# VHH binders against UV-B-induced protein At3g17800, chloroplastic: the designs that were tried, part 1

No score or structure here was measured in a lab: all are predicted.

Target 1, 346 residues: UV-B-induced protein At3g17800, chloroplastic, of Arabidopsis thaliana (Mouse-ear cress) (q9lvj0)
Amino acid sequence: ASSASNDASSGSSPKPIAPLQLQSPAGQFLSQILVSHPHLVPAAVEQQLEQLQTDRDSQGQNKDSASVPGTDIVLYRRIAELKENERRRTLEEILYALVVQKFMEANVSLVPSVSPSSDPSGRVDTWPTKVEKLERLHSPEMYEMIHNHLALILGSRMGDLNSVAQISKLRVGQVYAASVMYGYFLKRVDQRFQLEKTMKILPGGSDESKTSVEQAEGTATYQAAVSSHPEVGAFAGGVSAKGFGSEIKPSRLRSYVMSFDAETLQRYATIRSREAVGIIEKHTEALFGKPEIVITPEGTVDSSKDEQIKISFGGMKRLVLEAVTFGSFLWDVESHVDARYHFVLN
Structure headers, positions and changes below count from the first letter of each chain, unless a header shows other numbers; antibody chains aren't numbered by Kabat.
F stands for the ipSAE by ESMFold2-Fast; E and O both for that by ESMFold2, at different seeds; each is averaged over both directions (binder to target, target to binder). V2 = 0.75 x the mean of E and O + 0.25 x the DockQ between their complexes.
[cut] marks letters that were taken out.
Atom coordinates printed by the task and the answers are left out, and those that the model quotes come from them; centres of patches stay.

## First folded at step 1 (VHH)

Design c01 (framework vhh_8cml_1)
Fold by ESMFold2-Fast, scan of step 1:
Structure c01 (fold): chain B 346 residues (1-346), chain A 124 residues (1-124)
Amino acid sequence: as target 1 above (346 residues)
Amino acid sequence: EVQLVESGGGLVQPGGSLRLSCAASGRTFSSYAMGWFRQAPGQEREFVALISWSGGSTDYSDSAKGRFTISRDNAKNTVYLQMNSLKPEDTGVYFCAADYSGLSYYSTRDYDYWGQGTQVTVSS
């Protein structure tokens, strides 16, 4: 029989603060600090980056020493590969911890998983609506683009947020990942826009304040955002045609983006580091899981095993706003870390 | 579970063509996104091309764009890389990789399965 009492437990099992569970020693340490001692997170990150740089520098010296005739080159190469993989994983988890910290500072809870509830409705969107906080985190110019992005995804259903749809879990995951990349792109562009606005060197001078209604001025920003990941952008693009004209509003940032040459636009649309790409992948997989797909006897993919989820359009709006904000925070933390530890660029 | 075996590598002169094949074993092959990566001596593996689990989407590195074509035949559990207008810079070991999540993209770290590689040498 159980001997447990009210005080036998060393503590409650707290709700996860993020969908991805960090596995590296640094990641686990940072996860603990995020919950127990949030004020120490900046110092802990700086310490982990110093350790990572020291390890990298140490390996460089060992490489020089290993250039001796008769050494096992294959063994040295394998050890170097394992150490490089562990450093990349550590950097990914440092970036993730910093993004999670930014959500905590904003007092916004990340969705822990997208899975059917035990409720008879079977809905996945049981998380509370805190969209107002997510909407207020961005510059007015950036939010104009976010609103248009939402209108492109949801179409006419922007007016029917309580309506529930059954949609492919894979497709929702693709929209989420695409929205993370879009938020990264938008934050990068907005940062440049705000700087040029302050310096009074915007392509039209101070004319930004004279924005007016424009006739669906284009999808340059969207095209740029999907250029490096066409698979992920395909779902969002498929919805845009249905709702583009009904909910699209004038956007100062869109006008600014349209002033870019093709090379600059494509460069800005690219996720800079492989580590950032890695955490987008792992975060999305932690949220949605790996898809279960079965091969038919005809050799075709049985997409009927692609899980259908029940979600409201308000729930979709919450996921998209979170994804865009995640990407925005990712740009900020990647820029901060890159200044102190040089990433291998994408 | 998927096991990958590459073939079709060899020596070719600049401007020549090669077709690489990656044969997969396993009943879930068409659930996997497939990528081709290459590695020159002393360098890390770099992305070359990818194809989605359905074959509906493809992407290429800047150096491969316009010269290489990735395709798949799910009935034969095989992925192909058609390489045209080969350059000395294309020399390296070419690896086939499978990713169940479809989210690894250009990152080598989270691909679930890798082949042993096939050598491609472009020289006169």
Scores: ipSAE 0.000, ipTM 0.104, lowest interface PAE 20.3, mean pLDDT 74

Design c02 (framework vhh_8cml_1)
Fold by ESMFold2-Fast, scan of step 1:
Structure c02 (fold): chain B 346 residues (1-346), chain A 124 residues (1-124)
Amino acid sequence: as target 1 above (346 residues)
Amino acid sequence: EVQLVESGGGLVQPGGSLRLSCAASGFTFSDYYMGWFRQAPGQEREFVALISGSGGYTDYSDSAKGRFTISRDNAKNTVYLQMNSLKPEDTGVYFCAAKTWGYDLFSPYEYDYWGQGTQVTVSS
């Protein structure tokens, strides 16, 4: 039988759980290693990247073949598109496996799904809500910005984490996806900051010459990181202007970010690879379910089928911190894979 | 349940012809590349021919080019191999195999589903 044992341990190493199930041959292989020997995943990834290089090189040779019978230009392009789509899928799943491995190494379990529990409360947040490990994974400078991000989302509820609310599932999913992208952005900025700090070439951060105009420009550029998800702004917009101002604190990384020109900041706020974008979308969809979106005859989105979920503010904090950490890890693993396979440079 | 069933093998004289058929069931046939592989006594399985799901792309081993023709009928879930100008070197067990797109269409190790094989013998 499949019944749970009374001897089941909850205090041992985290069970490898992730919402997205990997389907490619490489992904399935890496999933087996994640369960059995997670410390071997980086080595297994190197092997899979070598196989992808061989495939890419082989396709280059076949493209140059004048002896391939029955191939017309349209069919050749369709085959090339299918091969590129399968390589993209394989790279996506390699990135995902590496991110999952990083969570396992950090001894943090990913939330497996956001779905109503069968208990009398009906709450979705059956996962552990304690976040100390997630909070300690970031540089102090990066965490200052993560704290401000949490304050924007939760407002005064940062002090009332046991309270439960009914919230749009679609909007929570959008906040999660936006927080993944924010974590990716923050890690990229933090990596540059830490390098310049170590080399003692940081811009003069003690210079108080910043005007209210420069501060406004920096705030507007910061908003660009969230503007790709207008629904996130609507969710955060429930915080009063007075309460909002008291929760947002200055940070070292924020001052550093505000020293960037608009073009540099926009570049850093952009996800570099199609594969990383794909993983953010697939992970979020696996976690929250595929949205039931209906376009009305007027061209608007029908939100009447939007599911409401019961979740504590502690559960929300846990989801946001996980999302930011996921994005942070995604930047790291994307850089690692690109250095070996050069998929972003093509 | 996935099944691939080969037929049409037999004994022929050098210079003769055979038409092999492979009937497929249990998957969406038109989404799969179909390949023919052969194995001679004491040899590894080698690529013979392949055809894309739409039938628009075909490829052949150097030894098969100009002599063999692969085709498919998606309405009947069947792939065919027409073999002309058969030589003693063509003797072997012929296997039908199915694969979604992947790393190497020419490697037997990359194919998802296999038939049991049909014997082709070219001898007087």
Scores: ipSAE 0.000, ipTM 0.087, lowest interface PAE 23.5, mean pLDDT 75

Design c03 (framework vhh_8cml_1)
Fold by ESMFold2-Fast, scan of step 1:
Structure c03 (fold): chain B 346 residues (1-346), chain A 123 residues (1-123)
Amino acid sequence: as target 1 above (346 residues)
Amino acid sequence: EVQLVESGGGLVQPGGSLRLSCAASGFTLDYYAMGWFRQAPGQEREFVALISSSGGSTDYSDSAKGRFTISRDNAKNTVYLQMNSLKPEDTGVYFCAAGPYFTGYELEDFDYWGQGTQVTVSS
């Protein structure tokens, strides 16, 4: 499905900067700028957002110019639905281009595809194994949560990153998507934490409470959040619990999250825009390929077509860190675009 | 480079059927609204059919509704126009076009155009 060959045709093409190809007019324009002048992407995005606003204004004018009363309403509704869907796709690709640009600024290469190598081992993890830069992109408080997330996924294999496993491609893709969503959540929480820390208005208590009591409370609240939200539940469903507890360390952000009321926690655990959800899905599909899922008449999943991949635990760590960072950047760029175009609260 | 290529045109008798295809190269159609337009001899280019990028919504001109069906196969990077119960008035050059998020019925709404395929309905 993925073109990663070393033949003459692959040698004549530049290496992809990201797994998802942008195909909308705005997306293609931004893709060209990412390759030629990536520092101009923010300015180009401003131009594209102005074009989207002009489109909104044009739709209002077109509605007023309709000349066939009865048929116009049905036809206008269909055209409005089409244009809204296309506008959503354009916003998705603007968000994606901005996330890719942030990876470029960080000097981190995105994994272009997860596909078997030509190597006799058949391993998919042919990407660079150094993860130190990805680890250093986050606040210390945020990284404490990321470490615990990695411990939940890898368990005792955190100490054996060179070992190779044969694992469901679908499951790895689910872990990747869940990790993107988790990174988005963590960045949102961390941003609030850093603001309150700077203003010296953080909730009291991490010093006053016993560490074991705080850890038990945090675990219970985290499990409740997983059970009550589909996006958090999807994370739990795709993740191994091997080594949970034995590898988990105290976390300042975990204690902070546990200070939230139920309404605040629910709000923070939710991806704000449909465009952000869409880009997580499209990016994951571009990276792992379209899943071949068959639901039986009994409502069960037919796993007979599930592809198995060979990947090292170091390769898994690299994918998870990239996914968390992608989610972190997605929160940042969504906030940036919403401040200028106002699509999240509309 | 970016190109749309129409095929499937030809000569048919009134009441006949044709299936037009539009294949894209240099980009994928999955992210574009796709339209079919036609131009009769000595006339302006007119709207025939439209399909959203997802395939979830379709729309047709009054003359095409009930006779023509637009569809897409994203895996083959191709859009189709199934034309049934063809009339002499359907004669013309048929163009496929790709458009962005603000795509409607106007020619100006479409960024990419094919060269066209001739459809002739005659005994």
Scores: ipSAE 0.000, ipTM 0.092, lowest interface PAE 22.5, mean pLDDT 75

Design c04 (framework vhh_8cml_1)
Fold by ESMFold2-Fast, scan of step 1:
Structure c04 (fold): chain B 346 residues (1-346), chain A 123 residues (1-123)
Amino acid sequence: as target 1 above (346 residues)
Amino acid sequence: EVQLVESGGGLVQPGGSLRLSCAASGRTFSNYAMGWFRQAPGQEREFVALITWSGGITDYSDSAKGRFTISRDNAKNTVYLQMNSLKPEDTGVYFCAASRLYSYTKASYYDYWGQGTQVTVSS
């Protein structure tokens, strides 16, 4: 009577395990390992990173040789640019494979695409809307911030997750991308918070009983962090957290963020590597598609196509939680790779 | 509030190159997607290129693709349009625009606009 809730489409046709298709030789190799022996992906990645570092070191030596009189420096420069682009693509796909591996370890399936179902309802949210696994992957302090983020996006609709709406696909994609960036920020802050908590050096000590003024300041700080992603506020019907007072709860991590100066907050909110930025954008594009450009007969651009999708608020909650989790995993895997292969950082 | 100021326009011969710059004043430049639009006399404003807040996604009109490159420097609060292989039909006033939402090619989705810089391609 109780069957395991597996995606019925899993194994029913050759589908990618993630929305972004990996194209580099290393990416294709890692994709095969993810399907056949996913537990070996970290070892395979270390092998790929070692090869990539060896190639970078050898190119440095060859560049020195190419600078010797009689060598075609212009040709070498063009080859070096091609190899650098190839290495960046390889690093992007290594990061992506590691994120996908972390989802597999968490026993969470990534949404493969946001497109209308074959169901007569035309709904896009054919994925499971139960989110308990995603909710349990984060520290209690981090999840307090995630709950407030969801409350900002969904508002009163958090009370009716079965309700269906027609929403701009482009806007949902923007909220997804912004939520990935927010998850990256939150994980970075949470790691610092957990370290200071363990060392017993948290600023202000226990700040458990907040006054209404302190709560208002905490809400303003949270809103300032969210204002780095105006798409989230726009989706919620505005940037104002006023009216969400009952939904926005006190948060230990939010109080901690209040101790940051503006420069520190902005630095933590910034995606560190170009490769991580590339993956956020490519993943979101693979999931939602690109906007279409419409050119008039006069040769002017008339409009972009904005597809309306039918989705439940439970489906929206699932997408946002996946996006935040993707961002948090991206911070983890970027840090892991940076320790083994030095990125060019933003 | 964001104010945009374009520079780098001018007169150039067919086949020439120009680099347009758009300097943003105010805060939160890195939170905005940036676009370039152009308008020729007697015509409507035409999309040319866009770049997302991070710089990772770019898009171009068919007339600009392969000839123009959009880029941004968030540390300098500046967006650039490198225009190569210019043609007489590229003549127009070039506008820089900022949107809180990324990936829009429609002018009405942009919140802030510069005053424009004239580009003339003539022998």
Scores: ipSAE 0.000, ipTM 0.164, lowest interface PAE 16.5, mean pLDDT 75

Design c05 (framework vhh_8cml_1)
Fold by ESMFold2-Fast, scan of step 1:
Structure c05 (fold): chain B 346 residues (1-346), chain A 122 residues (1-122)
Amino acid sequence: as target 1 above (346 residues)
Amino acid sequence: EVQLVESGGGLVQPGGSLRLSCAASGFTFSSYGMGWFRQAPGQEREFVALISYSGGSTDYSDSAKGRFTISRDNAKNTVYLQMNSLKPEDTGVYFCARDKFLGYSSDYFDYWGQGTQVTVSS
């Protein structure tokens, strides 16, 4: 008994800290730091950003030196394109490393993969079942919106988290990706809300919004995310916020979003950088695998070859909360990196 | 008008304890993570401890683990650092900081207190 306990303790099998494996030189370096000294990742990122800036400045100067007609110019343009692609990949992996580090600081382990377990049950949700830390990472105002997002996805199953369902893996992956984008949107809105709250310039009557109006705004925000992933709407059964009246709660942040015009709302819902979009796609693909998707002539998705997975509703809640938190962290990290390197408009 | 004011520093013998406090004002304290850093003479600023906005998550440097405890009282807009089993190498100026991105680099903190001196000496 004591020897079994000691054997278990000595059997340190380092599990992957994240589903996406970083491949660039900078990414591999940051991955090593994430494992050994995660608190040093931000400092290591600053060094990598300085190197990228030096390379950017060097490219500007070398542009003139490559002004030779013929094969030299063609070769230089190809090299410049390859360096730009390498820069984007490096930025993607810097963003990813910073997001992973934020999860480590929160003492939350990222799900390493969504795949059938070796267990005869075939369940995919072998990760930790407790979500209290993920729930407590957000402002109270932001969490009110997260709760409504969960209610839209899980419906009545919010009260039955131990039950297991057989669900389309493709649709779960789409819900995950949409939830990452929603978390990015929510963090952006929450940051503005907290600033205006501190400055005492919030629109009057933050808590005076009617439930029906708040539901309508929640649906509009969700619809913006669903427009990027049509299958998310199908998974949710096409149910409007009115159908979720008993589960959709009044939200201060939703009332605030009601002050936005359509253009502002769409801008806030849009992922600002190509690098951030790339990370959302690569992370989701690493987590769920590459989907085999066929688009019909009508523009619909053919899911007839879709893999079915067995997952508890608690496992679904865990994935959605992780996704929202990932998006939230991605907004913070992208803003921080952009302040240092200025890549959002590139 | 963001302000962070540290207190509780002093001279203590090895093996002793100190409790640092940081009073925050001018922002929505409950919406931000908070951290403690220290700086010894001639050294760079070193991460010590971090606490999430709700107090539900904490993290520590390897040198602080098991000896220091970070906590917060959102009703009082105050973050604390309880330091036990103090060693001479813990000597330095301790700074309270507001976390912009839940990071360990000083670059991820946007507001800093003036610091409070901790001296561990026999």
Scores: ipSAE 0.000, ipTM 0.109, lowest interface PAE 19.2, mean pLDDT 75

Design c06 (framework vhh_8cml_1)
Fold by ESMFold2-Fast, scan of step 1:
Structure c06 (fold): chain B 346 residues (1-346), chain A 123 residues (1-123)
Amino acid sequence: as target 1 above (346 residues)
Amino acid sequence: EVQLVESGGGLVQPGGSLRLSCAASGSTFSIYAMGWFRQAPGQEREFVALISGSGSYTDYSDSAKGRFTISRDNAKNTVYLQMNSLKPEDTGVYFCAAEIPWYLSEDSHYDYWGQGTQVTVSS
């Protein structure tokens, strides 16, 4: 029984605070603080970052020693690689702990896992379906974009949230991960928009007009961005905006994003750190698990192992809103940590 | 367990201001999200404002935005609602509420509520 998989009879929490279990020494310490004194997590993170900086400085000193004749340069290089991997994992878990703390601060519970219920229906969405707290966490401008994102994913089912669909678990996981990346993008854009709005330097002024022409131009811009940058296509959930054009409402941030050149759009659409990418991947895997694909002795794919889940459209809405919020928090905490430790490459 | 005691209500003329206070008992005050709600005569209780445990996040109803400010002093275990530009429509009993974080409750969210303080804006 692995403590990481939460299958141990002792030490298993009936109410986990997050789907991903932290394994590094710093991560385990921060997990303890999250449960006991969540308001102290920022201070605890500051201590952990200071320790990482000390360790980084120490690593630099040891590199000088490796140049001395008789030093095993190969061994030193292996140790340096291990230390860099440890540092990366520690940073990932610091970012994760800060994101979890922001959810706790907002009093929003994270979905602990997407797994079939013990109910005869087999539905996975046994979590609370109320989304008002998640909806209120964003600026009005940002939420206009989130609403359009939901409309692209759910379509006409925005009005039929009690209906249940049987869909691929892998596909739901991909939509979740794409929504996290979209939330990260939206928060970055919103932060710039709010700053320029406050300084009264918004392109076209504060009273930009929303028109069907602007919607058409926005759609064209996103099609061009998808063609140029596959990561932007993931933010659209793999669905063409043209197929859902009638359900897309005007938004202030959409008009603002349409003013971006291709280089700016690519920069904003890219996750800046490999640690943030790692956390998106690990969090999604902790939620949905790894897909099981079995090849029979006959050489055919065993489709009975294809993971299909039963989920309501209300449950899908809840997952997407959580994912977008996770991404928005990830941008905030990555910026906070980078200001103190400087780990973002560009 | 958290006990909440509200104060600062009263009678005020349109355009006037009031500052409501809610004093909480308990060493865990800084972890609770605190909110203000109001109930007008013959109407359902409605949300007014919310502040996170650290004070870093605040939220307001559409009717309160730009006129009301929620704040807290964790050293005094107190949350405040500064109400400016009061209108007759703001008349009601104002309640302070503390929301238990889901990770501290066993089965469900449990809200602690104060007794309420009357706010009357002359028509």
Scores: ipSAE 0.000, ipTM 0.317, lowest interface PAE 14.1, mean pLDDT 76

Design c07 (framework vhh_8cml_1)
Fold by ESMFold2-Fast, scan of step 1:
Structure c07 (fold): chain B 346 residues (1-346), chain A 120 residues (1-120)
Amino acid sequence: as target 1 above (346 residues)
Amino acid sequence: EVQLVESGGGLVQPGGSLRLSCAASGFTFEDYAMGWFRQAPGQEREFVALISWNSGSIDYSDSAKGRFTISRDNAKNTVYLQMNSLKPEDTGVYFCAKDLYYRSGLFDYWGQGTQVTVSS
């Protein structure tokens, strides 16, 4: 029944443009607009946000009228809870549609699913692995951080993108989700960096001596982070920590982030809305499926139940770049929608 | 308000064992990687061990491999470092650290540290 509802809303049932299928009335409407008239998505979103605001206002009026004697308080609270959940789901799908729209504007197709191909090879990376467009979507400073993130994941395999590996599907999904959140964080700090750069108030200034010292310090700190935090290191099977160090480059944005106080860093690292968290989770689940995790009494994951997927390192790079870009777009669209609907709680 | 509180340090003879604990609060513990670092007098802070949010990825420094075991209990918001076959070279202040978010490779919060002294 869920499949029939989605098919009915997609017109001629074209290929999915994104892994998550939208289920709310607004989501289904926006999905149709994304396929037929993507340039109208901003106007359609404004219409849906107005409807969402009207629904929220109507609930407020109903609450006021519920003071009459004999009203079933339990039933009223249950209906109010369901209405709130419906609005949250609608808002999630509005955010998702806007993220998908930004990918379309960039002329980048989202990976529809990570699953074995029907080919005897069983490879999952049947999607285009050309990444040049994804790489150009970010500021140079932000891309320095993205490149170092890729080096942490791929190691020496950065130079061998055509090689195919058997890799844990669970680990790839975890790397994807982490990369989405990292992209959200990076875009948020990059926006502040670009503003301060334009205003010529960046910490450290343009003093050549100070810049050289900070670049050297940033490189050393980053190499230390790679050697001390290679959680995603050797993910490509057998890649050494020494290979990572040679691939890590100085990062202006990293030096900038390291200048933050703990409170500022924590604030920027936090995903601001429950709706944004919700779509990160739903998007990742739609792409990889729900994780099957067995935790041992010692607190480790039983990886013997883990599905292995066959993927090229180029396919892996494509997934990570898409994930970071998804997160960066999510920051942008969350801010855009919040200005119109006011749903971010702080 | 993020807080990391280390405990379990002390004085031990060479070849002895200690179990360090780090109690975390003020954040969703199960979403973040946690690490242990140490600092000897007059030296730079150095990496010891790291554990991912779900214990699926664990890493150790060369000096810790085979002697130390990092683990976590997400229900108790606690990360542990079991240290066996301790050497005088293991003497230092041991710090618990929280990753910025999930797996960013940046550590945003550090505990105050707990002293480990290995001597006769």
Scores: ipSAE 0.006, ipTM 0.255, lowest interface PAE 10.2, mean pLDDT 76

Design c08 (framework vhh_8cml_1)
Fold by ESMFold2-Fast, scan of step 1:
Structure c08 (fold): chain B 346 residues (1-346), chain A 120 residues (1-120)
Amino acid sequence: as target 1 above (346 residues)
Amino acid sequence: EVQLVESGGGLVQPGGSLRLSCAASGRTLSSYVMGWFRQAPGQEREFVALISRSGGTTDYSDSAKGRFTISRDNAKNTVYLQMNSLKPEDTGVYFCAAAYDEWGLTYDYWGQGTQVTVSS
């Protein structure tokens, strides 16, 4: 809606700056700021968070609605539920606007949609190919893990990025969403690693405490995390595949993660807020469309109705790098907003 | 619900051959793209070969092209990797993997691996 109004007033057809269109009052306001004055988005977000805090504080003072049991209590609970849904939507869109602003600061354009081009080729990957900027946004330790993630997804195709394949749109969307969650996980780990590195308190060297029940427990917890989050599965593919008659020297960040106790690993492998989960889902759906799964009369999943897209492996690399970067920015902005509004549980 | 078990690994001299097998239980393999991966000591896991659900399409890493052949027998729920002209650089643990997607971008199930050692 905000993009349509600006298009009409400017007399041009501006390209969307992001795939998800923001619809809440705060979201529409922030969308206007993103287009006109993106450098003011952080200040505008502070104003919106102050409004959310004022609204939250005022809701706690409605003692009259709870004074009489029965129909009044049912109405009170329904109003509270609607207000919570509105708060969640507003926070989701604040987080999204901040992520979009971080991409703008990095001079990286988000892919607006994954859809066939009008060209005879029918290819979806007509996006700018300056992936170097995305690669440079991460610490060296974090980028080593991103490279491993790319190698796991693309395999031999890392050596043939110009080759075009016809691939399931649903599966590309799943890889994208998993890569967002992986980026969020990696940024969280890397932030802690960089802090401990700066403070000169990294464990370093041999720690023989890892040869006991703690090591076995960590492995079990890691498997549980892999089942819950595919992004951890991409990393854990290296762990589960290793060790039978071979010694492996993983990257420093991987070694650091493997030094975590079971509770810490489980916590890090989890997206902290419902709002962040909501944004990952909505962003992916806006980019790829709603997944369509049909169960056949035989009781199997009908994958033949899944849309096939034509994309180069270079285009796939670009999508995965964007997804990981989106996740890393999401961790940053979630932490920033939580410090000001306190919405993350645990 | 898919369990993959590799077999056929061992010690072989340079220039020798090995045939790896991957047997599946729990589900029919005809629903999956199948891949072979390897992990050398001190190295990251790398792609070796894949085969489409029907067996009509195969893909290989540059190091495996012309030397390795992937095949499948859906009736026996088994995938094979025929390795010829083996080199010391081929040494590693070889893993069978199953992917539900058409191009093998996401592998859902993994075997525990079988050791291949190429030395004299």
Scores: ipSAE 0.000, ipTM 0.149, lowest interface PAE 17.5, mean pLDDT 76

